# VHH binders against q84jc2, part 247

Target 1, 232 residues: q84jc2
Amino acid sequence: MSKMRNLVEEKFLEFYESWVIQLELYLHQLLIAHNNNTMSETELRHLISKLTTHHKAYYTAKWAAIREDVLAFFGSVWLNPLENACSWLTGWKPSMVFRMVDRLRKSRVVLVEAQVKKLEELRVKTKFDEQKIEREMERYQVAMADRKMVELARLGCHVGGESVMVVEAAVRGLSMGLEKMVKAADCVRLKTLKGILDILTPPQCVEFLAAAATFQVQLRRWGNRRHYVTHS
Below, E stands for the ipSAE of ESMFold2; O stands for the ipSAE of OpenDDE; V2 stands for 0.75 times the mean of E and O plus 0.25 times the DockQ between their complexes.

## First folded at step 15 (VHH)

Design lh53 (framework vhh_8fcz_2; at its last look DockQ between E and O 0.76; V2 from the best seeds 0.75)
Fold by ESMFold2, look of step 16:
Structure lh53 (fold): chain B 232 residues (1-232), chain A 126 residues (1-126)
Amino acid sequence: as target 1 above (232 residues)
Amino acid sequence: QVQLVESGGGLVQPGGSLRLSCAASGFTFSDHAMSWVRQPPGKGLEWVSGISGSGTQTTYADSVEGRFTIIRDNDKKMVYLQMTSLKTEDTAVYYCARFPYSELWEYLTSGSFDYEGQGTQVTVSS
C-alpha cells in the first residue's frame, strides 16, 4: 500500500544491518579458520557455536518483530491470494540451502557415503516440511478469502466506517495466521541448518557456514547497491 | 596498486605493550571490514581481530579479548592493533587483511588467503 516504512519495519532493518555487519566479521574468522589445519576440534566447535548462536539471534529478533506486526515483512498482502500463497514466508525456501551444499561438493568438500545418505534424507524431510507449510498456507488463505467475501456480501448496502472495521478485523485475523506460518517456516530453516551441521565434520561446518555467510553478506551488498542507485 | 603496509612490530618482554599500524591504499577503505591475522611459528594462520567498515563493531579471538583493541581511522585510511599484556604465545608475524566482496566466493572455493602486505614481526620473550 504505502511506500513509507512503518516503525516495526524500520527497527528491524536497523537490527538486520547490525546483524549482517557482525556476520561479516564472523565470516573473516571462518575464512581464516578454513585455512588453518592446526586448529583443534574444540576451537572449531567453539567457532561453529558462535555462528549458530548468531543465527538463532536473528530469528529471535525476527519473531519479536513479527509478533508486533507480521505485515511489515510482506509487500502486497491484499493484491491476490494466489500470489501471496506462493510467496515463501519472508525468506528462501528451507531446501534452497542444499544448493549451497552441492556447490561446495563441486569445489572442495569431499563427503563420505554415510554423510551423502544422511544429507539426502534431510533434504527429503526438509522438502516434505516445506510442502506441508505451503499446503497449510493455501488452506488458510482460501478460508480467509471465503470469509471475507461472505462478510463483504453482508455489508453490501453499508459504506464508510463499518466496511473499514470488517476489513481491519480480516487483516488482524490474517496477521495472526501469518505469524504462525512464518514461525513454522523459520523453525524448518533452523532444523535444517542444525541437521546439516550435525552431519558435517567441524572443518566442513566451517566451510558451509562461510558459504552461507558469504551469500548473506553479498546479498546485503547487492541490495544496498540497488537501493543507492535507485534513490540517488 | 592495492597496498596494505603493516608496521610497529618488534621485541617486547612479557606483559609489555605494542601498537601495530596498517596503512591502506588503492581501494575504498571505508567500504571494507578489516582484520588482523597472525602466523605463529610452526602454526597456521590465526584470526586475531576484526572491525567493521564504519568502525562501529569489533570482534576478537578468545585468546586476545580484553588485551587487544582494534581501531580504525577512515580519514587516514589506517587500522591499528593496540596490544597489551603481551604473552610469549602472541609471538607471530601479524598481517592486516581485507576480504573484497567481489572475491569472497573465489576465496571460499579456492581455500587460499592472499596476503596484500608483508606483515610485521612481533616477538615476545624473556
Scores: ipSAE 0.622, ipTM 0.869, lowest interface PAE 1.7, mean pLDDT 78
Fold by ESMFold2-Fast, scan of step 15:
Structure lh53 (fold): chain B 232 residues (1-232), chain A 126 residues (1-126)
Amino acid sequence: as target 1 above (232 residues)
Amino acid sequence: QVQLVESGGGLVQPGGSLRLSCAASGFTFSDHAMSWVRQPPGKGLEWVSGISGSGTQTTYADSVEGRFTIIRDNDKKMVYLQMTSLKTEDTAVYYCARFPYSELWEYLTSGSFDYEGQGTQVTVSS
């Protein structure tokens, strides 16, 4: 028995598979560029632009899809179970990218004091914005447990046209709240990515983007083949 | 044993054309994206082009966009690079490259690339 996919799930699955394949091709370009000290700043900036455009294309497609069915993004069929387990509000947790920044290997230019300070300021701001969204999610979870929602759930156990319509309306209301929250989380993701890239030099940007893409591609590979231990 | 064997290089005049070939063996060819990379004299490795395992998606370096075409034949286990409007700056040893998932992090951190094949020399001069 397979879950029946709705049209939004089928369309986004097709988009995401293509998008990840393109990311892998860009990753190969980033890996070569990272180890080439003869590339000009202009060449590096063009490559960085290709990656930022690619990530923006993802959010353009995602926001169109969540407008139609935000619930498709919770437990996404285009993600394997490991990728879903690593998701925070339908995507990567913004503060997690600073672990990639910390894991940046030897760059052509060492991070200068001014960059370290700006990255720390951005990290603090990112965590603050992240916590605001987490508080909103907690409020939504609490709202689901209130008496009104419990009454709607009870009503839904009785098969009748009006009971079904009331449950459908409640689910629609919850979906609208989730859409707002997912978009807020994606805005934090985009601001965090832009902030990091604005602080880093072009060679450091290439290394950062290569590290992020490597992690994403490997996580997908590990989850698809289930060749890792799932607990400590 | 994984092997990649490049061929088709040679001496060509500016504005000319050349087709490079790469014969692959020792792995499930259609499961892997393939790339062409080059090393010009006195410079580091430059990524030239990439193609998905299915062949439906391709990507090109800005310097070769519109002049080079990457194609693959999964039945023959071949990757090709069709080069047109060749420039002096295209002079390099060209390598066919595969990036195994198990080695991606090593490629990022080690800073060294071992080619599977010997490469094929392309010289663009009059």
Scores: ipSAE 0.700, ipTM 0.889, lowest interface PAE 1.3, mean pLDDT 84
Fold by OpenDDE, look of step 16:
Structure lh53 (fold): chain B 232 residues (1-232), chain A 126 residues (1-126)
Amino acid sequence: as target 1 above (232 residues)
Amino acid sequence: QVQLVESGGGLVQPGGSLRLSCAASGFTFSDHAMSWVRQPPGKGLEWVSGISGSGTQTTYADSVEGRFTIIRDNDKKMVYLQMTSLKTEDTAVYYCARFPYSELWEYLTSGSFDYEGQGTQVTVSS
């Protein structure tokens, strides 16, 4: 039996599938740009802008969906198990991107000392922010046995108009904290991404974005193959 | 064995039109996004257009937006590039590209991509 999906899940699934497909097309552009030394900085910046706009669109859609049902993102039916396993608070872990940069440094990307220093500073800050959010999440999870949850547990056993309304209110109250945490996490993601792109040169940005997109696409493909996941 | 065979190139005057074709074989065609790339004389490879596996999504370089149209026929395993309002700057060898998933990281690290086709020459000249 397949999991029943709610409206938010269905809508976001459709969005995400389309979004990932578009990402792959951008990846093709990035890959070619990566090996085209004749492209101007203006052209590269334009491509980078397209990608950043694409990512912004994701978060715009995500935040709209989270407003409706943040819990949908803690199941993430649009992701395969491998993708889910790699998720941190409903998305990629911000500190992970530094590993990508490190890998690129071992290949074609040559960073100057100033860049290395700035990246390290950003890494430290990112880790700090991650930990702060994790602590808040832990606090929230530990506090699950509070009055609201007890009430939810009690009323959840009843089916009726008034009871349903009370349960829904309780769920909304509980979800509010989760929504804040998810948004906070997303802010760290966005800040980290922006920080990296601000440190890197346009050609380096293209390489980084290509690597990131490749990772996302491959992770999805690997996960789908492994678990025989088919999407509509 | 994967094969991509480009055709349809030729000599055309500015403002003219050409339709390029790419015949694909040796892989699950519908599972792969396809792109057209070109190499102008004395320049590096340039991405031109891309189309999703299902053909529902397309994208174009700014330089060709509004003039070129990419389409695919998954039953025939074909990708097409309809080019209109051709300019001298469009002169290049055009390649159909699959970007094998298994080689993406290698491409990123080594910087080399082996195009599976021979390409087709497009020359726009008065």
Scores: ipSAE 0.863, ipTM 0.952, lowest interface PAE 0.5, mean pLDDT 90
ESMFold2 (binder alone), look of step 16: mean pLDDT 84; pTM 0.863

Design lh54 (framework vhh_8fcz_2)
Fold by ESMFold2-Fast, scan of step 15:
Structure lh54 (fold): chain B 232 residues (1-232), chain A 126 residues (1-126)
Amino acid sequence: as target 1 above (232 residues)
Amino acid sequence: QVQLVESGGGLVQPGGSLRLSCAASGFTFSDHAMSWVRQPPGKGLEWVSGISGSGGETTYADSVEGRFTIIRDNDKKMVYLQMTSLKTEDTAVYYCARFPYSELWEYLTSGSFDYEGQGTQVTVSS
């Protein structure tokens, strides 16, 4: 089992490195498109679709990997320490993307009142869904400390025969609960992303996606190079 | 000093082929993704294709996918664009581009693309 989980980490590391490199190439396309006022709505929609397909590919690979080893996503080896420090339930915090949306209010393509209202409604719903998951995580963590889990952990100290089986069952249950929680968080991420893109015009979608990708690529660059200031 | 020198453009008939070249100097070439971008007459810049620093990953605009191939030679510090099945819509000045991490935010916010090269003209006409 442990060896299979280690192989999951190696496989996802290879996938993620390729996926991020492809994201950087898409970012360059988004930056050029963002500064081109002569692109048709159809051309912009195809580019937006390419980016959404790329993000969906990430979640397809992630969900396959967490089915095998969800714990690999808590402290991921394919993320640098700075990226890991910024994670909320194995990924970006859904409500944080509205900070990027707020930057669009100062863009060359001004948000209309109807869009601002819909984005505020989406922000409130996203925050509500996020808090619901945080409460589920808290209940899950508390359940780990209950009397039955303590008893199962005690049995694990005596490793042998039937006690090994009950400890393995408890660990399997833990992993299943975490998998469900991570998938729930990822569903909020995907719903939030889709919701924003549905509200924005195609030029605004390109600017939003370019801003998001720029921050992601820059964060990885800063963490990998270690050129940021570390206060002693 | 960073330099990008594009070449290989010319006049071709529809359905023809051309190979564009870009010679790079003044930076660590293999550490940078490279792109080809173009400016058709009366339009803004259009992104055409990109290749990772290692050459392991490539991406293409939908309009050129299956017709164009981007490749690089890190030893020679060259990036190429092999164009086949050329269409009149491919008529443009083609530029070789890099996107340094320090300039990504400026490009996003200012809308200014500072060409590092002179470009090479591709004209597809009967």
Scores: ipSAE 0.655, ipTM 0.877, lowest interface PAE 1.6, mean pLDDT 84

Design lh55 (framework vhh_8fcz_2)
Fold by ESMFold2-Fast, scan of step 15:
Order: C-alpha cells, then sequence, then structure tokens
Structure lh55 (fold): chain B 232 residues (1-232), chain A 126 residues (1-126)
C-alpha cells in the first residue's frame, strides 16, 4: 500500500510545484495591477477571475487526491517543514486570512462602513465554522485511538484472513471520516475566500490576493532556504 | 548587486516585429520568475508577460496573447520578449522585472517599487 501512497504523493507533488509556480506568475500580475490606477474594472475582474479559477483548480486536484489517499495530506511531502508547521487541517487557517484584510483597512485602500460591517460578520462566522471543525477533529482523534487499540487487540488474537478484512474495513472507515473533515475545512476556506472577494471592490480584491499570494510564496521560499542544523 | 539590462527596443512600423533582451546578474537567475512590464506614455505600469524560473510555464496579458512570446535561457542568464504584429498601442518603455521577495510586503504597504533596469523604448509608428 506504501507504493500506492507514494504514487498519490508524487503526483500531487508534481501538481503542487506547478501550481505554486503559476501562483508566483499571477503574483507578478497582481503587484503590477495593484500599483496601476489606469486599469479598467473589466481588466481587474478578469485578473481576479484568473486567481479564483487557480484556487479552485487546487481544490479540484486536492479532493481527487484525498479520495485516493487522504493521509498524504497530513504531513504533506510537497510542503516544506515551515509550510507544514503553519498548516491547519491540511491547509491555511481561514480566520488568519482576516489579518491580511486588516492590513487593507490600514493601507491606502479605504473600506466603506458597509464593507467593514460585512467583513466583521464574515470573520465571526468563519471563526465559528472553524470551531465546529476543531470539535469534529477532536472527536475523530478519540475515535481513531479507540479503533486503533481495538484492532491491535484483534490482530493479537486472529492471524488469518478474517483479521485482515476487519482491519481493512476499519482503515477505510477512518479514511472516509478524515476525507469528510478535510473537505469540510476546505469548504470553509472557499466560503471565506469567496465572501471576502464578494465584499471587496476589484482594486481591493487585487490587493488582498496579492497579500495572500505574497505570504504563500514567501513562506515557501523561507522554508526552502532553511538550513537544517544537525543535532549532535 | 542585482542588475537587469534591457535592449532591443526601437522604432518599428505597425505590423512589424522586435525582439527585446534582458541580461541579468547579481542573483540566482533560475530561482526567480521573470516578467516583462511596460509603461505607455501617460499611463501606469502594465504587466505584459511572465515566465517561471525553469522556463516551463509562461503567461501573457490578454492584449498581447498570440502576438508576444517570452523565452528564457538560464545558462546565459537572459530573458527575451519576441513581439510580432505590433500595434501603435504597444508603444511604451519596456522593463524586465524581478520582484525582490524581501521587499514584497513593503511594496504592498507603500505602493512603491523600483526597477533594477533602465528599460528599452519601443515606438510603433509609421
Amino acid sequence: as target 1 above (232 residues)
Amino acid sequence: QVQLVESGGGLVQPGGSLRLSCAASGFTFSDHAMSWVRQPPGKGLEWVSGISGSGGMTTYADSVEGRFTIIRDNDKKMVYLQMTSLKTEDTAVYYCARFPYSELWEYLTSGSFDYEGQGTQVTVSS
């Protein structure tokens, strides 16, 4: 089975490397657009659409991969250790995105009162949705420990094919539960992203997407340049 | 020290072709995505095209897609912009751009960005 897991990991590694490279090219476009006051609303909306399509492509590929091996996304080989350390349930933590939104409020881009109110409402809803998922993850971890202990006990008693079938069924059930939780977390991510972009004007969307892409690209570069200190 | 030197600009008639070149030095060239950006007279800076560090991925502004091709040669530390079917609206100073990752947050918060190159002038006119 390690062969099948390695294959899923390798395919997603190839996808993710290409996806991040394309994100960096989009970041260049966003940075130029952010500093250009002569772009039309149509041009800005087209750029925003390219970024939203790019993010949707990530989730399409991720959901296909987790259907085959969700465990590959816990300790992902395509992420460096710094990126993994910053992950919350296989991806970015939705509420942290509002720190980038707070920067928009303090920068040269002015938010009107109606936008501020809607962003605060979205922030509260996002945090609430996160807490629900955190509770489900806690329940899953408890269930995982219980099932693991039971199956280990059964393996000690039965050495035949019956034991193998029971273990396979239990592992399948656990994987399905993890897949459901990861998809639930990704749905919160997508709803949060869509919510923010729906509230912001096109120039504000460009600044927000540029900030998000900057953080992602920077985090990857910092992690990749890290020098591992060998423990004596 | 980081240096980008653009060349290949000039006066060309509508429908003509030009190849722009950018020579890079002072950084690990293959680690950086590169872009061509332009500033038309009286307008802000416009992104034209981008290429990944490996050269395996390219992207273009809608206004130039199908007419312009971006290429890089990592051994020579060069990036090129092949321009065909040139239009009067392509008239601009063209810059070869790399975004300094150490300054990305400052760029986003201050709204200022300094180019490493001096640019090359492209004029499309009869």
Scores: ipSAE 0.556, ipTM 0.827, lowest interface PAE 2.1, mean pLDDT 83

Design lh56 (framework vhh_8fcz_2)
Fold by ESMFold2-Fast, scan of step 15:
Structure lh56 (fold): chain B 232 residues (1-232), chain A 126 residues (1-126)
Amino acid sequence: as target 1 above (232 residues)
Amino acid sequence: QVQLVESGGGLVQPGGSLRLSCAASGFTFSDHAMSWVRQPPGKGLEWVSGISGSGGLTTYADSVEGRFTIIRDNDKKMVYLQMTSLKTEDTAVYYCARFPYSELWEYLTSGSFDYEGQGTQVTVSS
C-alpha cells in the first residue's frame, strides 16, 4: 500500500513542479498582455484559453491521481507547509477568488454595474456550494466515531495479517468518500472560475488571471524560502 | 546590478534566419525564467517565447510556433532565440526579459512593463 502511495506522490510531485513552472511562463505572458492596450480581442481570448486549458490539465491529472490515492492530497508532499496551510479540501477556497476580483475595482479597467451585480450573484452561489461541501465533510468526520471505526482502531493496535487486512478495507471505504468530496470541491472551483471569466471582459480576465497566478507563485516562493532553515 | 544585453538583430529577407543572444548579469540566472518579447512598429509589447530556469520547459506564441526556438546556457548566463522562416510581420525590436519575481505585484498594478534589456532590431524585408 505504502509503495503504491509513494509512487502516486512521486508522479504527482513531478507533474506539479512542471505545472507550476509552466504557470510562471504563462504569468509572464499575462503580465506583458496586461500592459499592452493594442492586443485584439481574439489575441486576448486565445491567451485566456491557454490559461483555462492549463488549469483543466491540473484537474485532469489530479483526478487521475485521486482515483489511485486520494489521501495523498491531504497533506500533499508537492506543496510546502505554507501552501498546505492555505488549502481548503485539497485546493484553493472558491470564495477567496472574489478577493482578487475586488482588486479589479481599483484597476485601470473598471467594472460596470451589470458586472458587479453578476459577480455578487456568483459570490452568493459559490458560498452556498462551498458551505454544502463543508457540511458533507463534517458528516464524514463525525462518521469516524461510529462503531465500525472504533472497532477498526482497536484491531489496528494488534500486530497480525488479519488486523492489517481489516484496517486496509476500512481505509479504502474512507478513501471513496473523500474522493467524491474532493471532486465536488474541484467542480465548484471550476464553475467559479468559469463564471468569473464569463462575466469579465477579455482585458479584465487577463488582469484577474495574472493576479491569481501572482498570488499562487508568490505563496510558493514565500513557503519555499522558509525551508532554508534546518532542524539540527 | 541586474543587466540584460541583447544582440544579433539585423536585416534579413523573408524565409531567412537570425539568432538573437541575451547576456545576463547581476542575478542568479538559473533561478529565473526568461522570455523574449518584441515590439512591432505601431504595436505594444508582444510576448514571443519563454524558457524555465532549468531549460526543461519552453513555450511559444502561436505566431512563432514551429519557427522559433528558445535556448539557454546557464553556465554562460545566456539566452538565445533561434529564428527561422522569418516573415515580414516578425519585424520588431526584440527584448530579453527576466521573470519579475520581486516586482510582480507592482508590475501588475502600475501598468509599466519592466524589462532590463536594451533591445535588438530585427527587420524582415525583401
Scores: ipSAE 0.554, ipTM 0.827, lowest interface PAE 2.2, mean pLDDT 83

Design lh57 (framework vhh_8fcz_2)
Fold by ESMFold2-Fast, scan of step 15:
Structure lh57 (fold): chain B 232 residues (1-232), chain A 126 residues (1-126)
Amino acid sequence: as target 1 above (232 residues)
Amino acid sequence: QVQLVESGGGLVQPGGSLRLSCAASGFTFSDHAMSWVRQPPGKGLEWVSGISGSGGTTTYADSVEGRFTIIRDNDKKMVYLQMTSLKTEDTAVYYCARFPYSELWEYLTSGSFDYEGQGTQVTVSS
């Protein structure tokens, strides 16, 4: 029999596996669209909308799950070790997407000066927002070592109804703090994604989304293969 | 080594039906999502439909949703495209396509796709 996970982990594992399978199918559609110069702007915008809706569905499911158990998202069971190692506050690091954007500089449809300027402005703001969250994470880590937390850990060693209630309340408080930080990080992710898509033309959006999805699918595949390879 | 062989195309009247078949060999079929793509006269490749390796997830281009159904039989290593309510704009050469994980970056950069077949011609006319 396989090990059981908590209910939130089991539910989100099922959701995430389906979500990634659908992302792979959308990636195939993006790859075909990227090499088709006969598609209308309306057709391209509809495809971009499918991808943005798909990503919004992920955050809708994630925020429902973290409200119940935010700790499930730190060291997630639905992610392989490589994916977990590459995570920044339970997801992709927002500034990382500008590496995908840099690929567009070598694209057939080159970025114009105005786009380059807006993307640089967005990159700087995204980095500033990341640093704000990183400072909050550092404050949180310091608070974990605070005298009150040390005292609660001591109380947790004294088994009994009163001690159990105090420890549960403390853990709940810590989880609420983590939930707030994770949601703040996700808001930066969504704002960064929207900002990039607003600056790019529809063909550039398709190429950007295809690059991002390719990286995500490949990272998952590389991490999964690690456990099935027999080394000589 | 990898082979994809399409069949089932032909001439049909508008509103008609047709079933395309794709026979796959040379790879672990159930590990790979499969797609149908088409090339109408004078246009580039258009993605039509996709199906996950298990067959549990399918997706369709908006132009064919509700009219086409993609199915797979992993035991027979076959992918099918059931087409109904055919329109003149469905006229195209239809290809069965595979996107191996090792080649995704190459497909993104070169626009080349893993289809080994000659395709199958579908013509919708009165």
Scores: ipSAE 0.678, ipTM 0.883, lowest interface PAE 1.4, mean pLDDT 84

Design lh58 (framework vhh_8fcz_2)
Fold by ESMFold2-Fast, scan of step 15:
Structure lh58 (fold): chain B 232 residues (1-232), chain A 126 residues (1-126)
Amino acid sequence: as target 1 above (232 residues)
Amino acid sequence: QVQLVESGGGLVQPGGSLRLSCAASGFTFSDHAMSWVRQPPGKGLEWVSGISGSGGRTTYADSVEGRFTIIRDNDKKMVYLQMTSLKTEDTAVYYCARFPYSELWEYLTSGSFDYEGQGTQVTVSS
């Protein structure tokens, strides 16, 4: 979208494009594995591990980038408008992955009652953690809406030694608060993903990861190419 | 009309090498990631290797890592699989597969992949 980019934005855009291309290649593996009943449990676990490592690599790169410029993630130049419209605190909303779990209930792979119970417990906990973060974000935004925001807006129009330092300190404080909230949200994302994979069997993990990757890849392509879901 | 034509298979002794070729037509070749998939006698389909549309990224099944190399030539609309150190376990019909982004949900829900090519037979035996 913007042709004016800082170094953090340029580096993360390059990383993200490469990361998504690799996700697409892993999706090929997941789709073939999903349709192969002769694959060993060890082979399935290795594939699941590759996807888990791939997602962890994303958060490692993201956390390094937000330490330098968290605001880049609230107006991400590497995401299309559709991807940005679907974002919750700079990424996917943790509870939304349970819609991928709903896919397993419609497939030929049946969840046993014990798994259904554990998934519902995880869904409740995930929703609780989301609401806790949303309340923290709201409190932070309310605190900024008063005199602090008025002061920041006033200082933004004045350039000088003292004014420059005060503006920089205010922006730094704002960025630190956002960084903590984004990291909290990402921790919920990773806990939710790990929790689901721990509950599911290896074939169910492959189907879940295939559904999640399909949604992510399709969302990006639909936003870029404007194809309809029912036609695609 | 999408067409994929595989060639280069044959009989080879263990430890030998073969290069498989896939000629693509009927779609914008550089926009699609390509894969090699194989079916050993009496087994299901196994994913072997994948390459991104630009050729900038490749990935391999653990069973072929370090022995096989996937390459593409977008100008010629070709994808290749260079196979070295062949084992009897590599005996299979090899298919060239296009990743159908527009049909992802259909493939995920139906549990099937359509192969546009006839495949090429690789037999590794003494």
Scores: ipSAE 0.329, ipTM 0.727, lowest interface PAE 4.0, mean pLDDT 82

Design lh59 (framework vhh_8fcz_2)
Fold by ESMFold2-Fast, scan of step 15:
Structure lh59 (fold): chain B 232 residues (1-232), chain A 126 residues (1-126)
Amino acid sequence: as target 1 above (232 residues)
Amino acid sequence: QVQLVESGGGLVQPGGSLRLSCAASGFTFSEHAMSWVRQPPGKGLEWVSGISGSGGQTTYADSVEGRFTIIRDNDKKMVYLQMTSLKTEDTAVYYCARFPYSELWEYLTSGSFDYEGQGTQVTVSS
């Protein structure tokens, strides 16, 4: 188990560092595209597809890794402390993307009333799905404190191989529950992203993806340059 | 104090080759990803290629993939664009660009993008 856990952390650290570097390169491409009104719809759609594929690759790698060791994603070694502090169930909070959507209201390409209505409907739906997951996590944490932790603490007081096997089985069960919740949260993230991109025009999609990537890249930089964040 | 100086442009026939150079100063070069962008006559800025700070990762626009190669020399503080199989459509002023983390949000929200360098002209014609 320890060998498997260490391998998952090492593999995902390598993957994530490469993934973020590639995201930064795509961000530069998005920023240039955003400030170029001579690009065709076909060219813009191709760029949007590159970013969508890149995000899909992240979730593919993440879901493979959490199947092996979901606990690696709580307090992740590939994230700095600021990134970890800003995490909601191992990733960005789904409703956060609507703050980036709000910036589109100030863009040169104005949102039409039909888009505003659809985005508001999606926002309400996303908040509802988010709250359902939060209630499930609360129930999990309460159950952990009342039963599982008491059971694990009791077993930890006994010396013997039989107690160790029972503790290991209990820990595996807890991990499976967390895996299901993380996957549920990621499904809300993916549905929210797809919903937004389906509502927006290609130029608006480029601006939205650029805003999201800018936030992600800057948050990582702020955390890595810790003295810029801690005002002491 | 940030300076980017592009060079290596010129007149070349279709199918020819050119190597563009960018000399950087005034910032920690190895900590910044660098890009080449171009402005064809009558069009806006087009992103051409990017390279990570370490040089370990590169990305290319589809229109130049397989024909252009971006390279950097961190010891010399240089970034290069090796161009082969040049086409008439590659005619543009080429700029070396960095995207400082402190200005990413400004680039997104202001709708303006100003380069530190003067660029280098590439003309592909018979």
Scores: ipSAE 0.618, ipTM 0.860, lowest interface PAE 1.7, mean pLDDT 84

Design lh6 (framework vhh_8fcz_2)
Fold by ESMFold2-Fast, scan of step 15:
Structure lh6 (fold): chain B 232 residues (1-232), chain A 126 residues (1-126)
Amino acid sequence: as target 1 above (232 residues)
Amino acid sequence: QVQLVESGGGLVQPGGSLRLSCAASGFTFSDHAMSWVRQPPGKGLEWVSGISGSGGQTTYADSVEGRFTIIRDNDKKMVYLQMTSLKTEDTAVYYCARFPYSELWEYLTSGNFDYEGQGTQVTVSS
């Protein structure tokens, strides 16, 4: 049952473990900043920029990796089973982060009416973009089953020469389609994140980023413990 | 049962150095990122530096980068903050803080972080 890791998987595992450790350190900074009423707007904006840059670094590394092997991101070896179970098209579901935004309404950081309106408009737009991607993925899966899977299955039992090259071309075609879908989903994620941060004040941005990072770090720790319990 | 005991603070002149120590007990030390945070007079808590559980990654606030070094000894369950080129604005009570995995949501909502004790006072003046 052990699966051998390829070079892309090994490289991204190393990157991701380092990236999540850095996220934990940034989360501690966010928690302290959230409780400091004397921080300047400039100091808060700098911290927000660090988190934004950190998330952009993730997508830069991810997009480089999916160009080489997008299938590594469907059931990723660097994610535990709980993290994988919570994934939507290889990452977080954009509309679900509005759950984190809803928490700001119950915290000490108060949203004004104009912000609530803009957040609801963004939520609607985000759900629309998600549904568009879901329809594109459905069309991709249907096309894969009708043509590319038949082609791959027929040629995959042959070895050597021309047949190997044709199978490699078919697999590359499938991978390119998935790469486009994953990048489209990631663009919605980045657009949603930027949209939220543009609407919120710097203290609200810090709380939002702290909530999001808390969920991500906690989910990873819970999943790692449950893995040992399940197999022990 | 979690205890974090800070020491090593004192009075120093500008440009001086101090080493702060934090003795940890009551938890699996190497499984937790650790931070130093400080509270200057009349200000809220400021994050100073952080170190990963393994010690392989460190991060510093811009105001202290190049002047402070965070180190840990997992065998001794110790975190250190080596401070050099101290400035009057470094005057604060310094706290050792554990990354609060089990109570993250409580700390996000309550305004507290996971630390024990009274901290250690650093005063930079002539």
Scores: ipSAE 0.545, ipTM 0.822, lowest interface PAE 2.1, mean pLDDT 83

